# Miniprotein binders against Uncharacterized protein AF_1993: the designs that were tried, part 3

Target 1, 103 residues: Uncharacterized protein AF_1993, of Archaeoglobus fulgidus (o28286)
Amino acid sequence: NYYYEANYDKELVAYDEGVFNDRVHFTSELLGPGTYRIIAGGTGIVEDIEIIDRSGNVVAKHEDTTNLLYGSSNSFVVRVNYAPPNPGEEYEATIEIYRYVEK
Key: E = the ipSAE of ESMFold2; O = the ipSAE of OpenDDE; V2 = 0.75 times the mean of E and O plus 0.25 times the DockQ between their complexes.

## First folded at step 2 (miniprotein)

Design a6 (from A3 with R25L Y29L V41Y; at its last look DockQ between E and O 0.85; V2 from the best seeds 0.71)
Fold by ESMFold2-Fast, scan of step 2:
Structure a6 (fold): chain B 103 residues (1-103), chain A 93 residues (1-93)
Amino acid sequence: as target 1 above (103 residues)
Amino acid sequence: SKVRITIKIEADSPEEAKKLLEEILKIALELARKLGITVRYRIKIEDGTIEIEITVEAEDEETAKEFAERIEELAKELAEKLGLEVEIEIEVE
């Protein structure tokens, strides 16, 4: 991502990880306006990355990505939904959220 | 009310395409701030193509659609001035 690497620094604003065998979700703290990269990693199935507004409404649902470049003019919450690869199978889940800050 | 704008930019130079993206975002965010409207966006960057999907939320559908149309006009004008190819779609939700 040449443009953002050249013109912006990234600050890690959220990180979480765990080992699970059931469906689970990671929910961020309230994030301020700005541009963010959300990385959902590990060995589980990432079902979606949801964007939740200040009032608790799901305003966007991203089902086809584990690496989302996303921004908003208002504050929002990120929720990542994970599932085991097979019923009852243990898996690792990791979430990283970075905020882009102009150099 | 919710309106979605998808802008796809193709350029010989990735730097030129990203510059157009930044100009569009800057203006959209400034306009949103002045109007008290919420704008959300997703950016996809792949070899030779940048796609930005902008979602606008406003109290009424007409306001959201007018905002989206203004962004569409601006994006087309900027692309023409820079000699870049752009595809734009607007969807009312």
Scores: ipSAE 0.601, ipTM 0.807, lowest interface PAE 0.9, mean pLDDT 84
Fold by ESMFold2, look of step 3:
Structure a6 (fold): chain B 103 residues (1-103), chain A 93 residues (1-93)
Amino acid sequence: as target 1 above (103 residues)
Amino acid sequence: SKVRITIKIEADSPEEAKKLLEEILKIALELARKLGITVRYRIKIEDGTIEIEITVEAEDEETAKEFAERIEELAKELAEKLGLEVEIEIEVE
């Protein structure tokens, strides 16, 4: 977004895409501390974006956005859950994760 | 023990609102480091409003409450110095 973006560069740290016809999820590698932009895209339904700690616990679940600005002082994993828009319908799913760095 | 601090900044002055957000986050991260605790945050930027939701989890409730109260106090002091209006909510979970 405009106010946060003006003073920071972004570094792409995860990207994936695929075509599916059933429920799937994308899970990132363990991400280090910092502020991240998590963008879930495609033509499928994004059910939620989950934040998972190093122990495997879901510590946050976001059902209200596909473009999440999130950070932590500790490492975490991102999991995005997708569903087809209609039963059996093919859809595209994408995930992009950027880390913010001071420019 | 978990505490959530929600700070909403009214951004008629976007540059100053951003400064307040950055200072609050800097202080929260420094305090978390000193206390040896994890903080997590979500930033929402909508239509001239900046909101940060900070979640802190500590070994005991008093540590989490101390964190929240110190951040609230500092956020209010910084907002006054910058001439910004803030709304702060603290929830114990």
Scores: ipSAE 0.571, ipTM 0.839, lowest interface PAE 1.4, mean pLDDT 86
Fold by OpenDDE base, look of step 3:
Structure a6 (fold): chain B 103 residues (1-103), chain A 93 residues (1-93)
Amino acid sequence: as target 1 above (103 residues)
Amino acid sequence: SKVRITIKIEADSPEEAKKLLEEILKIALELARKLGITVRYRIKIEDGTIEIEITVEAEDEETAKEFAERIEELAKELAEKLGLEVEIEIEVE
């Protein structure tokens, strides 16, 4: 997004990647309050992006995006669920989470 | 109790829409801190349109509703000041 790219610095707070042939998930470390860009990529299917509170409760699920601009007043965890495009098919899964910091 | 407020901003000037977005979020977060409640939000930015989905969680429904209503009022006021059009929906979850 141009606005955030222009007015904020992106601080990479989480990154992971791998090749899989079954359902997998990535769970971030606890992220502090703020606005984040969550990008789930690769050749696999991104089933959903889950937001989990400090108590371990799933407070939100986003199934309609692989590039989520999300923020919270509280700390939270991001969990991204991936699946193979076809059963047993090898795929790549990538995740990158950026914290936006005002310039 | 959860209340979701969805604000859709349409503006010919994306800069003004962005300004409104930032102001709404700023005040929402400040208010949340004051009230000791949790606020989460999702932002969708496209050409000429910004959608903000703000979810507030409070122990009591009234507090959540009041928060949402306050944000609604704020958004309307700011939008009017900036000459922007906004569509606002509040949903109790």
Scores: ipSAE 0.757, ipTM 0.898, lowest interface PAE 0.4, mean pLDDT 91
ESMFold2 (binder alone), look of step 3: mean pLDDT 77; pTM 0.724

Design a7 (from A3 with E22L R25W Y29R R33L I37V T38K R40Y I43V K44Y E46K)
Fold by ESMFold2-Fast, scan of step 2:
Structure a7 (fold): chain B 103 residues (1-103), chain A 93 residues (1-93)
Amino acid sequence: as target 1 above (103 residues)
Amino acid sequence: SKVRITIKIEADSPEEAKKLLLEIWKIARELALKLGVKVYVRVYIKDGTIEIEITVEAEDEETAKEFAERIEELAKELAEKLGLEVEIEIEVE
């Protein structure tokens, strides 16, 4: 969303990277209420970005994006699932999560 | 004790500036765990410039300053490696 990038500051709240050859996932710490940008990158396949509530229930699953704008009035956890481009193929996976802060 | 580190990157290339930010954040997080300090990172996008603000809180001023000096040294070395223009300011609060 162009609006948030133009009008809000961003605080980096999570980052991770690695090199893999099998399916892996990234799971964030519990994040508080707010608006977030979740960016899954690298050379692997991002299968989905899942939003998990405080009780461990998956409340949203996004299979169509590697760059997700997500807002919540409740605490939540982010899980990103990665896969190799081909079975056993080496790939890089990165994850960045930002929280938008009003100016 | 609180120390703020502001790193201002002139960003002709957002992707290169992002690499610097992520590397600094990764090391800052690891160093914070080792030294038992709290670290907060904010990124501001203003015009064509990306500004990274790192705030460290520690039990004593000496530890906070040591953290800040190590981050400053790292940021300068990484900026040189990536060929980016960078301005760094450290303020004790």
Scores: ipSAE 0.005, ipTM 0.274, lowest interface PAE 10.3, mean pLDDT 75

Design a8 (from A3 with E22I R25Y Y29R A32L T38E R40T K44F E46R E51T)
Fold by ESMFold2-Fast, scan of step 2:
Structure a8 (fold): chain B 103 residues (1-103), chain A 93 residues (1-93)
Amino acid sequence: as target 1 above (103 residues)
Amino acid sequence: SKVRITIKIEADSPEEAKKLLIEIYKIARELLRKLGIEVTVRIFIRDGTITIEITVEAEDEETAKEFAERIEELAKELAEKLGLEVEIEIEVE
C-alpha cells in the first residue's frame, strides 16, 4: 500500500527462484511478527499464497493476487504454489518477501 | 560481544536498486554460507541505497574481531563480483 511504501523501509527477508515444468511450491523460513509484502512472480501460474502458523495450519489462503500485503502479530510461514501455464511447459517462478521496518 | 557490519551500495534508480538488491541477496547468501558462521543478515533498500547489515554474536571480543575481519573480506569479494564500490562500516561492542 501507499502508506507503507511512503513511511517504511523494506527489508528483503526471502528470495528464491527456479525453472520448473510441473507444480512446485516455495516455502519461507519462519517469519516473525510484522507487516510484509509478498510478491510472487515469473512466467508461471501463481495458484495461491498461503499463510501457515507455527503449528502448520493454513490460516489464510489468497488465490487472486501475486502481490500480498500481510500483517501478523504471530510468527508464520509463507508458501506460494505455482503451476505451469500449460501442462509440461517450462516456466520461471520467483518469490520476494519484504518486511516493512521503521525508517 | 557483538559485531555489526554495514555495507552500503548506491544504485542509479529505484528499479535498478531492486534488481541489484536481489543479486546482492543471492551473492551474500552464498558468501555467508562459505563463511560457516551463524549470522543475522538484513538487506534493505531506502531511496536508491542498498544496505546490508550483518550481525554476529561472539563468545568474546577477540572472536568478534576475527569474525569482523572475515566478514569484511567477504564484503570486498562481494564488491568485486558486482563491480561496484561499497561503503563498509564495522562496529564491535
Scores: ipSAE 0.184, ipTM 0.551, lowest interface PAE 4.3, mean pLDDT 79

Design a9 (from A3 with R25F Y29K R33I I37V T38R V39I R40T R42K I43V K44R)
Fold by ESMFold2-Fast, scan of step 2:
Structure a9 (fold): chain B 103 residues (1-103), chain A 93 residues (1-93)
Amino acid sequence: as target 1 above (103 residues)
Amino acid sequence: SKVRITIKIEADSPEEAKKLLEEIFKIAKELAIKLGVRITVKVRIEDGTIEIEITVEAEDEETAKEFAERIEELAKELAEKLGLEVEIEIEVE
C-alpha cells in the first residue's frame, strides 16, 4: 500500500524463519491496537493468515494472500499456517510483521 | 524458555545503520534455523540510533542463552569493524 509506505515508518514487531517438512504455524505475541503489515514468505504453502482476538476467537481468516494489511482498535494475535508443497517435502517459511508508526 | 536481547547501536550514517541491521538479521535468521528456535524481532531506527530487541523462545534455557550469546558476540564484532558504539543487554526469563 503506497499510502502507508510513503507516509509511515514501519517497525518490525515479529520475525520468524525456518526450514520444515511438516505443517507448522507461527503464532505472534499479543499485538496492540494499530495498523500492521503481515508478510508470509518462503517456498512453502501459506494455507491462511488468521487474526485471533484476545479471547481466542478467530475473527478473520485470509486464505488467498501472503501480504496482509490489517488494522485493529483492539489487541489481537496473528497465526500463519504453513504446509509443505508435497507431503514430507522440505520447504522454507519466513514471516515478518510490521507495525506502522507516525513519522 | 525465553531470553530477550536488546542491542542499541549508534551509527554515523543511515548506510552504516542499514548494513549493520541487515547483517544482524541475516545471522539471527541462520542461527534460529540451526538451533530450531523462534525469534521475535523489534527494530527502531531513530536519528542514527538502531535499537534491536530480539526475544528468543526455545525448548530449554541453554539453547535460548546460546542463541543470545552468539548474537551478542557477532553484534559486538560487527560494531567494532564499523567503528560504532554498541550497548547490549540480555535478560533471561
Scores: ipSAE 0.000, ipTM 0.161, lowest interface PAE 14.8, mean pLDDT 74

Design b2 (from A2 with V31I Y32T R34K I35V R36Y V37I E38R)
Fold by ESMFold2-Fast, scan of step 2:
Structure b2 (fold): chain B 103 residues (1-103), chain A 81 residues (1-81)
Amino acid sequence: as target 1 above (103 residues)
Amino acid sequence: MTVKVRFTGEDPETLKRIADELWRVAREMGITVKVYIRDGTLTVEIEGSDEDVVRELIEKAKELAEELGAEVEVEISEPEE
């Protein structure tokens, strides 16, 4: 984590935000090969961050983090699944995806 | 090192503000966090290997709780040996 922040610039490649009271997901566009930082934030429950390959298969499911460093030599899609903290409660959901690039 | 910081308060807007600020600070410090609210309790789970950086985030969490009138509890899990 620290290594990439110190040695690489990062470009914002996806951003979304909203206020919800039901389950919702953010789905990125198809992202090319590279190393990425995926940051899910807000006040809702982040159920998981899913990595989906070009064929639509879920190749990774991360249930224990809201800040994922992910590298791939293939194209992929990111999906983050959110839930309200309590039934019907309003919550914020935010997603930021950065691509690391050589300085 | 895994740390859970819990905030309790009756004002959901206050818990939301604490969540937003801690998420921002953790992001700036390069620390992995999971943030969620359940049953009127905001939980921030912190994952990090640098004890000094994690400690700074915990101190910021306590400072925010005092500023905004929320109660705070910290639970630390020891590393596996």
Scores: ipSAE 0.000, ipTM 0.075, lowest interface PAE 20.8, mean pLDDT 70

Design b3 (from A2 with W23L Y32W V33I I35V R36T E38K)
Fold by ESMFold2-Fast, scan of step 2:
Structure b3 (fold): chain B 103 residues (1-103), chain A 81 residues (1-81)
Amino acid sequence: as target 1 above (103 residues)
Amino acid sequence: MTVKVRFTGEDPETLKRIADELLRVAREMGVWIRVTVKDGTLTVEIEGSDEDVVRELIEKAKELAEELGAEVEVEISEPEE
């Protein structure tokens, strides 16, 4: 975190939250080139964070993470897949996406 | 042509700095790259049809790794039909 926190400000570009009891996914709008921090929070299970290109192809899939530093020289979409901790159990999901901008 | 470059290092700040510099260079060159930083590993995926441009970016990646003290590994694969 040190380099980006020290040298960049971060701008919130996407946020969503809710309470669910089944599988759900969050899909961002098309994001431009740049460096981003993707934070999948709450009490649900984050199955993966997927990076999707402009044509709808999954170009990267990140499992076992809730806090991803990701950069791209081209436009992309983020999809975060959530599941309940136990079948039918209510959980909270929060998704935050920040874009780093030079100070 | 698809090329994957992995950097590993003890200092996460160094990996993030390499990521930032490569993204800047790629934008300048008009090359599509994807960069992921996780637990001591920086993964850069490069997609391009111009072999000369891709080679220049790989060369820059190796120079940055040497300059900043990170280990680097390069894998080249053929594009899918």
Scores: ipSAE 0.012, ipTM 0.398, lowest interface PAE 8.1, mean pLDDT 74

Design b4 (from A2 with D20Y W23R R27L Y32K R34Y E38K)
Fold by ESMFold2-Fast, scan of step 2:
Structure b4 (fold): chain B 103 residues (1-103), chain A 81 residues (1-81)
Amino acid sequence: as target 1 above (103 residues)
Amino acid sequence: MTVKVRFTGEDPETLKRIAYELRRVALEMGVKVYIRVKDGTLTVEIEGSDEDVVRELIEKAKELAEELGAEVEVEISEPEE
C-alpha cells in the first residue's frame, strides 16, 4: 500500500463508525499475524467481539469486553456485534483496531 | 456540514480496500465518518465543521478511487453556514 508509514508504534488497521437503530455488525478485512488492540465503543450494546479464521470459523467469542488485546500467529477477521439499548432506539457504534509494531 | 461520498465498482475487494484506507485516513485527520457497504456501493458520510479538513479528505477519497479503479460521486447534503 503506497500510503502506509512503518514508523508508528501502533498502526490503525480498521476504523468504522455509524448511527443505527437495529442490530449491526462491523467486520474487518483479513488481518495478518500479530498483536492487536480492538476497541468497541459508542452508546450501543456490544454483544460480542468475534475472532474468525480465514475459513470462516468463529475461533473466539468475547462477550464481556469492549477493549480486547488479541494475538494470533494466523490471519483472522474481527467481527463486532452491536444492538440498540432498547428495540428501535438510536445509538452510536464505533470500532477501532490497532496493530502493534516496533518503531 | 455533511458530505456523502459514494463509490461504485465491479470488484468487492476494491470497495473493501477503499473502506479500509478511508477509515484509517479519517481517524488520522480527526474526521467523523460513517461507512456503509450495500449492493455494490460503498457510501461514506463525512461529518465535520472544518471545511478545509473535509475538503482534504474528499480529495484523498477521489485520489484513492482513481488509483484503485472505482467510480466516485460527491454530494453535499447541507449548505455552508
Scores: ipSAE 0.000, ipTM 0.099, lowest interface PAE 14.7, mean pLDDT 70

Design d2 (from B2 with A82L R84E E88R L89A I92L A97E)
Fold by ESMFold2-Fast, scan of step 2:
Structure d2 (fold): chain B 103 residues (1-103), chain A 98 residues (1-98)
Amino acid sequence: as target 1 above (103 residues)
Amino acid sequence: MEVEVTFEGEDPETLKKIADELEKVAKEMGVEVEIEVEDGTLKVRIRGSDEDVVLELIKKALELAKELGVTVRIRATSPEELIELARRAWELARRLEE
């Protein structure tokens, strides 16, 4: 989003990288209130990015995206679900989560 | 912040009455509004730097819609504003259920 890129700095708050050959998911630590950019990359298929509240409820499910801008006034957890394009072959997953910080 | 409020109704006179009243109230509150009327739909764009003032105008819009029997929807233009508006709009809607 132009507004956030122009007026805020991004601080990397989570990173993970892995190799998989069947379904896998990345689950972040609990993130505080704020605005975040979630980038899911690699050679596998990103099925969805889920937002989970403190009670464990999925409050948002974003399909067909690998780059999500998400803001919350409450704490939440991010879960990214990956699938292998061809079962049994090896694929890479890379997940980056940035927090927008006021300049 | 910028928020869009949409009113839906079949009576053009009722929608115009809502537009006139909201423009008057926004002027008194020092909030900028842009009003657009299409068949059956009144769209009001509200711009302000003070979140509490914008939410107060939205509250008055919701009260007016309820009084005149028209459907209303609220949309914000940024994720940050959308979250805060959704949280407080939900609270306002719940309180208006008497």
Scores: ipSAE 0.000, ipTM 0.061, lowest interface PAE 20.7, mean pLDDT 70

Design d3 (from B2 with I83F R84E R87K E88K L89I W90R R94W R95E A97R E98K)
Fold by ESMFold2-Fast, scan of step 2:
Structure d3 (fold): chain B 103 residues (1-103), chain A 98 residues (1-98)
Amino acid sequence: as target 1 above (103 residues)
Amino acid sequence: MEVEVTFEGEDPETLKKIADELEKVAKEMGVEVEIEVEDGTLKVRIRGSDEDVVLELIKKALELAKELGVTVRIRATSPEEAFELAKKIREIAWELRK
């Protein structure tokens, strides 16, 4: 988003990466209230990005993006689900989560 | 700084070899390491004050994972000051995959 990039700094709050040949997921630690950019990268297929509340309930599921702007007034966990592009093929999966902070 | 490296593998003896080697190297480098093994995963939490030393230990961990054929994940939670760290970890991981 142009607005956030122009008016806010980004702090890296989570980074995860790996090499896989099966379905896998990355799960963040508990993140506090705020506005976040979640980037799912690599060469695998991103099936979805799930938002999970502190009790473990999935409260949102985003199937159409690898770059999510998400704001919350509550604490939450991010889970990104990946699949290989072809059965048994090795792929890279990465997740980067940034928190926007006022300059 | 603090970084968590997770190894996933079916063979517990392979995970033990990785744990033993990393613990040895960490002691030689003066880096604090916590090691947990559970249900086919080996978690290594690395803490150190010298970024270059921590990066060398991470590189060693990635080399062992590649050599022994186990899957590796790296998790780093960092403030803005350590943003470059995450980028360097990614570069090391990708370099080792060549």
Scores: ipSAE 0.011, ipTM 0.257, lowest interface PAE 9.2, mean pLDDT 74

Design d4 (from B2 with I83L R84K A86L R87E L89A W90R E91R A93F R94E R95E A97R E98K)
Fold by ESMFold2-Fast, scan of step 2:
Structure d4 (fold): chain B 103 residues (1-103), chain A 98 residues (1-98)
Amino acid sequence: as target 1 above (103 residues)
Amino acid sequence: MEVEVTFEGEDPETLKKIADELEKVAKEMGVEVEIEVEDGTLKVRIRGSDEDVVLELIKKALELAKELGVTVRIRATSPEEALKLLEEARRIFEELRK
């Protein structure tokens, strides 16, 4: 018999989805200090994932990923920027944000 | 990437076999392992810079545990480094149970 014990679990803290044909962005609510996984999905182009501090300053910009592990000792906001795969083409966009919690 | 794997079993020869096989595989893959054996338990700390290689070694460890009927526990030793691996290791573990 197997037993697997992860000393961390993940909780979904934000989710959004939509269908678009122009550039759009999803912006999370203010998230507390911690370690998070940000997943940007769908059929559109993810241009970047931005990390924004409590004062509204962009403190990090990730252009080459749709699945970001991010840790912070401060509160922050996540913004994901999407674009259509071709001009005017309809696409789906989704965002999932999980917070890791120690068991 | 740093992960700790603990094997539990009553047969010390089985635990030694697991230790020897994991040391062999780790050397072939260029991954560092530290092994500690006590009565009924084998602890293996796995360290590597390449996440995919570490994950492959974790998969082999889980396969050996299943084959030999040994209980296995996987715990993160570093929260920052192991979080990605924990999710993937859990997926591998669930796949092996089916």
Scores: ipSAE 0.017, ipTM 0.293, lowest interface PAE 6.2, mean pLDDT 76

Design d5 (from B2 with V70I T71Y R75Y A82L R84E E88R L89A I92L A97E)
Fold by ESMFold2-Fast, scan of step 2:
Structure d5 (fold): chain B 103 residues (1-103), chain A 98 residues (1-98)
Amino acid sequence: as target 1 above (103 residues)
Amino acid sequence: MEVEVTFEGEDPETLKKIADELEKVAKEMGVEVEIEVEDGTLKVRIRGSDEDVVLELIKKALELAKELGIYVRIYATSPEELIELARRAWELARRLEE
């Protein structure tokens, strides 16, 4: 009835936050192969989360999400793009990236 | 295709009830599940070849957890093959938990 389960821990590998009044993007350092959870939060509107290879090419673009689970056998960079707010307004933006590691 | 769903709760009997219900539903749907319960945690591994069927089971599990006030996490155990499924499951879990 109650059987085994393999667990994964997650390690925070990138974090950034700020308050903005214009379009902004967050770009991670180069991340190695593995499985990651990317969380874009705050009060701003996320346009997309882009996956960029080490040569600078956008290889994937994920719209309509602020919480992405991404796996790759190659190194990559994450870029999160926030839309500009209405004129005169500000928004908060936070980025968290975790790497899943086996126990 | 393989997805892990983790439930957290104060009452072991409530977690056991959730485990029994999910095992029953999975059997009816033809999906393989492996379940482990330990103090405060219920872990369910879901395996299936049909993405829509696996997502439907995950949706039912999340709805049950929300109804019972249980926190849920979802992990992918085969990320290369499950990247889009896991993405959708994580988004659903985030919305239902709130």
Scores: ipSAE 0.000, ipTM 0.070, lowest interface PAE 18.9, mean pLDDT 66

Design d6 (from B2 with T71W R73K I83F R84E R87K E88K L89I W90R R94W R95E A97R E98K)
Fold by ESMFold2-Fast, scan of step 2:
Structure d6 (fold): chain B 103 residues (1-103), chain A 98 residues (1-98)
Amino acid sequence: as target 1 above (103 residues)
Amino acid sequence: MEVEVTFEGEDPETLKKIADELEKVAKEMGVEVEIEVEDGTLKVRIRGSDEDVVLELIKKALELAKELGVWVKIRATSPEEAFELAKKIREIAWELRK
């Protein structure tokens, strides 16, 4: 038994971008309970997307993905780890986090 | 597997267009559908043994709802894969809302 309603809009809750030539990470603000889409883009390598609880524990680690649907009943932080395609090579990194909100 | 897709809209012609398109696609894919239209509501019940085929029809339904500006809700009546199916349907719906 499953029920889904497509009566929601997306709300941008976090965005960042930059140009880098070494490993970097993006860390979000604390996000409340809800359903989120996390999109890691650009020309760099996304090593993983980590979900971190209020206590700082990594509770989920998603490797080899740039587009994650994540739902939580608790508050959490998102951390995305990026690397250059080749050592020292300049690359673009972008992160978008959307919250699924009722219309 | 059985899934119910419900569309709400004031325009009977729009609901008819959705019904006709989904029935056409379902027949081409060998999926059973039952269609009911009443009081501004279109209900499509989808039955199939192949999950991937059913999910493709659901994706088509969500694409049509988005294109035509129609409110849609989806209910899976199969309890065996209910949670996994829910995640897959939400993924499809989310991708289409970009």
Scores: ipSAE 0.000, ipTM 0.150, lowest interface PAE 13.0, mean pLDDT 72

Design d9 (from B5 with K85T T87R R91K)
Fold by ESMFold2-Fast, scan of step 2:
Structure d9 (fold): chain B 103 residues (1-103), chain A 116 residues (1-116)
Amino acid sequence: as target 1 above (103 residues)
Amino acid sequence: MEYEVTIEVEGDDPEAFEKLLEELEKIAKELAEKYGVEVEVEIEIEGNTLTIKITVRGVPEEAVLELAKRLLELAIKVAKKFGVTVRVRIKATSPEELIELARRAWELARRLAEEL
């Protein structure tokens, strides 16, 4: 029933990390339909996580989370925007994207 | 540990808003009865954009995946059919309060559609 849906494996489909001192963004490759977990981490500020459709339109913008569960029946791209915690300060940024696969 | 789920609706399509609110009322009522969760509904207007924010807090970890999955399925279905962006944030302490908040959200959406 309910708990069957909690019993999913997750596969890492994208990973990146870096050290920056200005605003940067991470853009994923095109991801197919499915359910994904997007985790933006590090010591920088995550301004938002954007979902972009195949035509390049921003169809969702999440400003309240660094850990997003997102599902889509269409292909999409993920863009995460980062900023330094203080102007010119070096910070670490990491991004992990997992796809859920039913057991 | 408690979780928060947020989904936002952006657009001016009254059919999409009625469908969204009807389904959200069903989901939130089922979860509030089962888990006693805290549900809040907020509405914002900026120019020609109507935004409904529904935030659920106090969801036990066991229920968060069910809630997130159902809300994401709803968001995808509505976005695909009506070409709108969906984000949901609901907060209420009782099923009665949730129903009243949902009715108020629908009334505002209806009035805004009439004025546009």
Scores: ipSAE 0.000, ipTM 0.080, lowest interface PAE 20.9, mean pLDDT 62

Design e5 (from Ap5 with V50I T51Y L55Y E57R)
Fold by ESMFold2-Fast, scan of step 2:
Structure e5 (fold): chain B 103 residues (1-103), chain A 97 residues (1-97)
Amino acid sequence: as target 1 above (103 residues)
Amino acid sequence: TPEEIKEYVDRAIERAKKLGAVVVLFTGEDPETLKRIADELWRVAREMGIYVRIYVRDGTLIVLITGSDEDVVRELIEKAKELAEELGAEVEVEISE
């Protein structure tokens, strides 16, 4: 998405990390309206990235990406589901969320 | 294992201290009970205007609570303890430095 990188600055609005050896859920704080880049990283398997509204309803589910561009006109929460590469194997899970802002 | 859980918990507590968060730990053998606690706490936190970070690991549920309003945070901790007692889970609270 050459357009956003060329025309917008991005600010880090959420970050978390941990080391796990079983399935784990990471849930962000409530994020306001805007355009975001959500990066789920580390050495584990990212099963999906879910977008959840303020009432707890899953409004979007992405199973095929670890780097998501997401825009919303209302507030939302991000939930990422992680799994170990092999049963019981230790792995690192990280999440970075950036909000695009006009230059 | 207990050693793996303790190491995981210790890292979560250290992270919470850097974030200025309160850590609430729930332990139990029933993963369905821990999931119910997680869902209910998240619902209550949203209703109270507090946003929490929740990690569910086999046998352990870790809730990181951030907020400047100590009274609201205290009320959520009290509700968490009540919920744990109702559903038969153990609960431990660690206050960030």
Scores: ipSAE 0.000, ipTM 0.150, lowest interface PAE 13.9, mean pLDDT 71

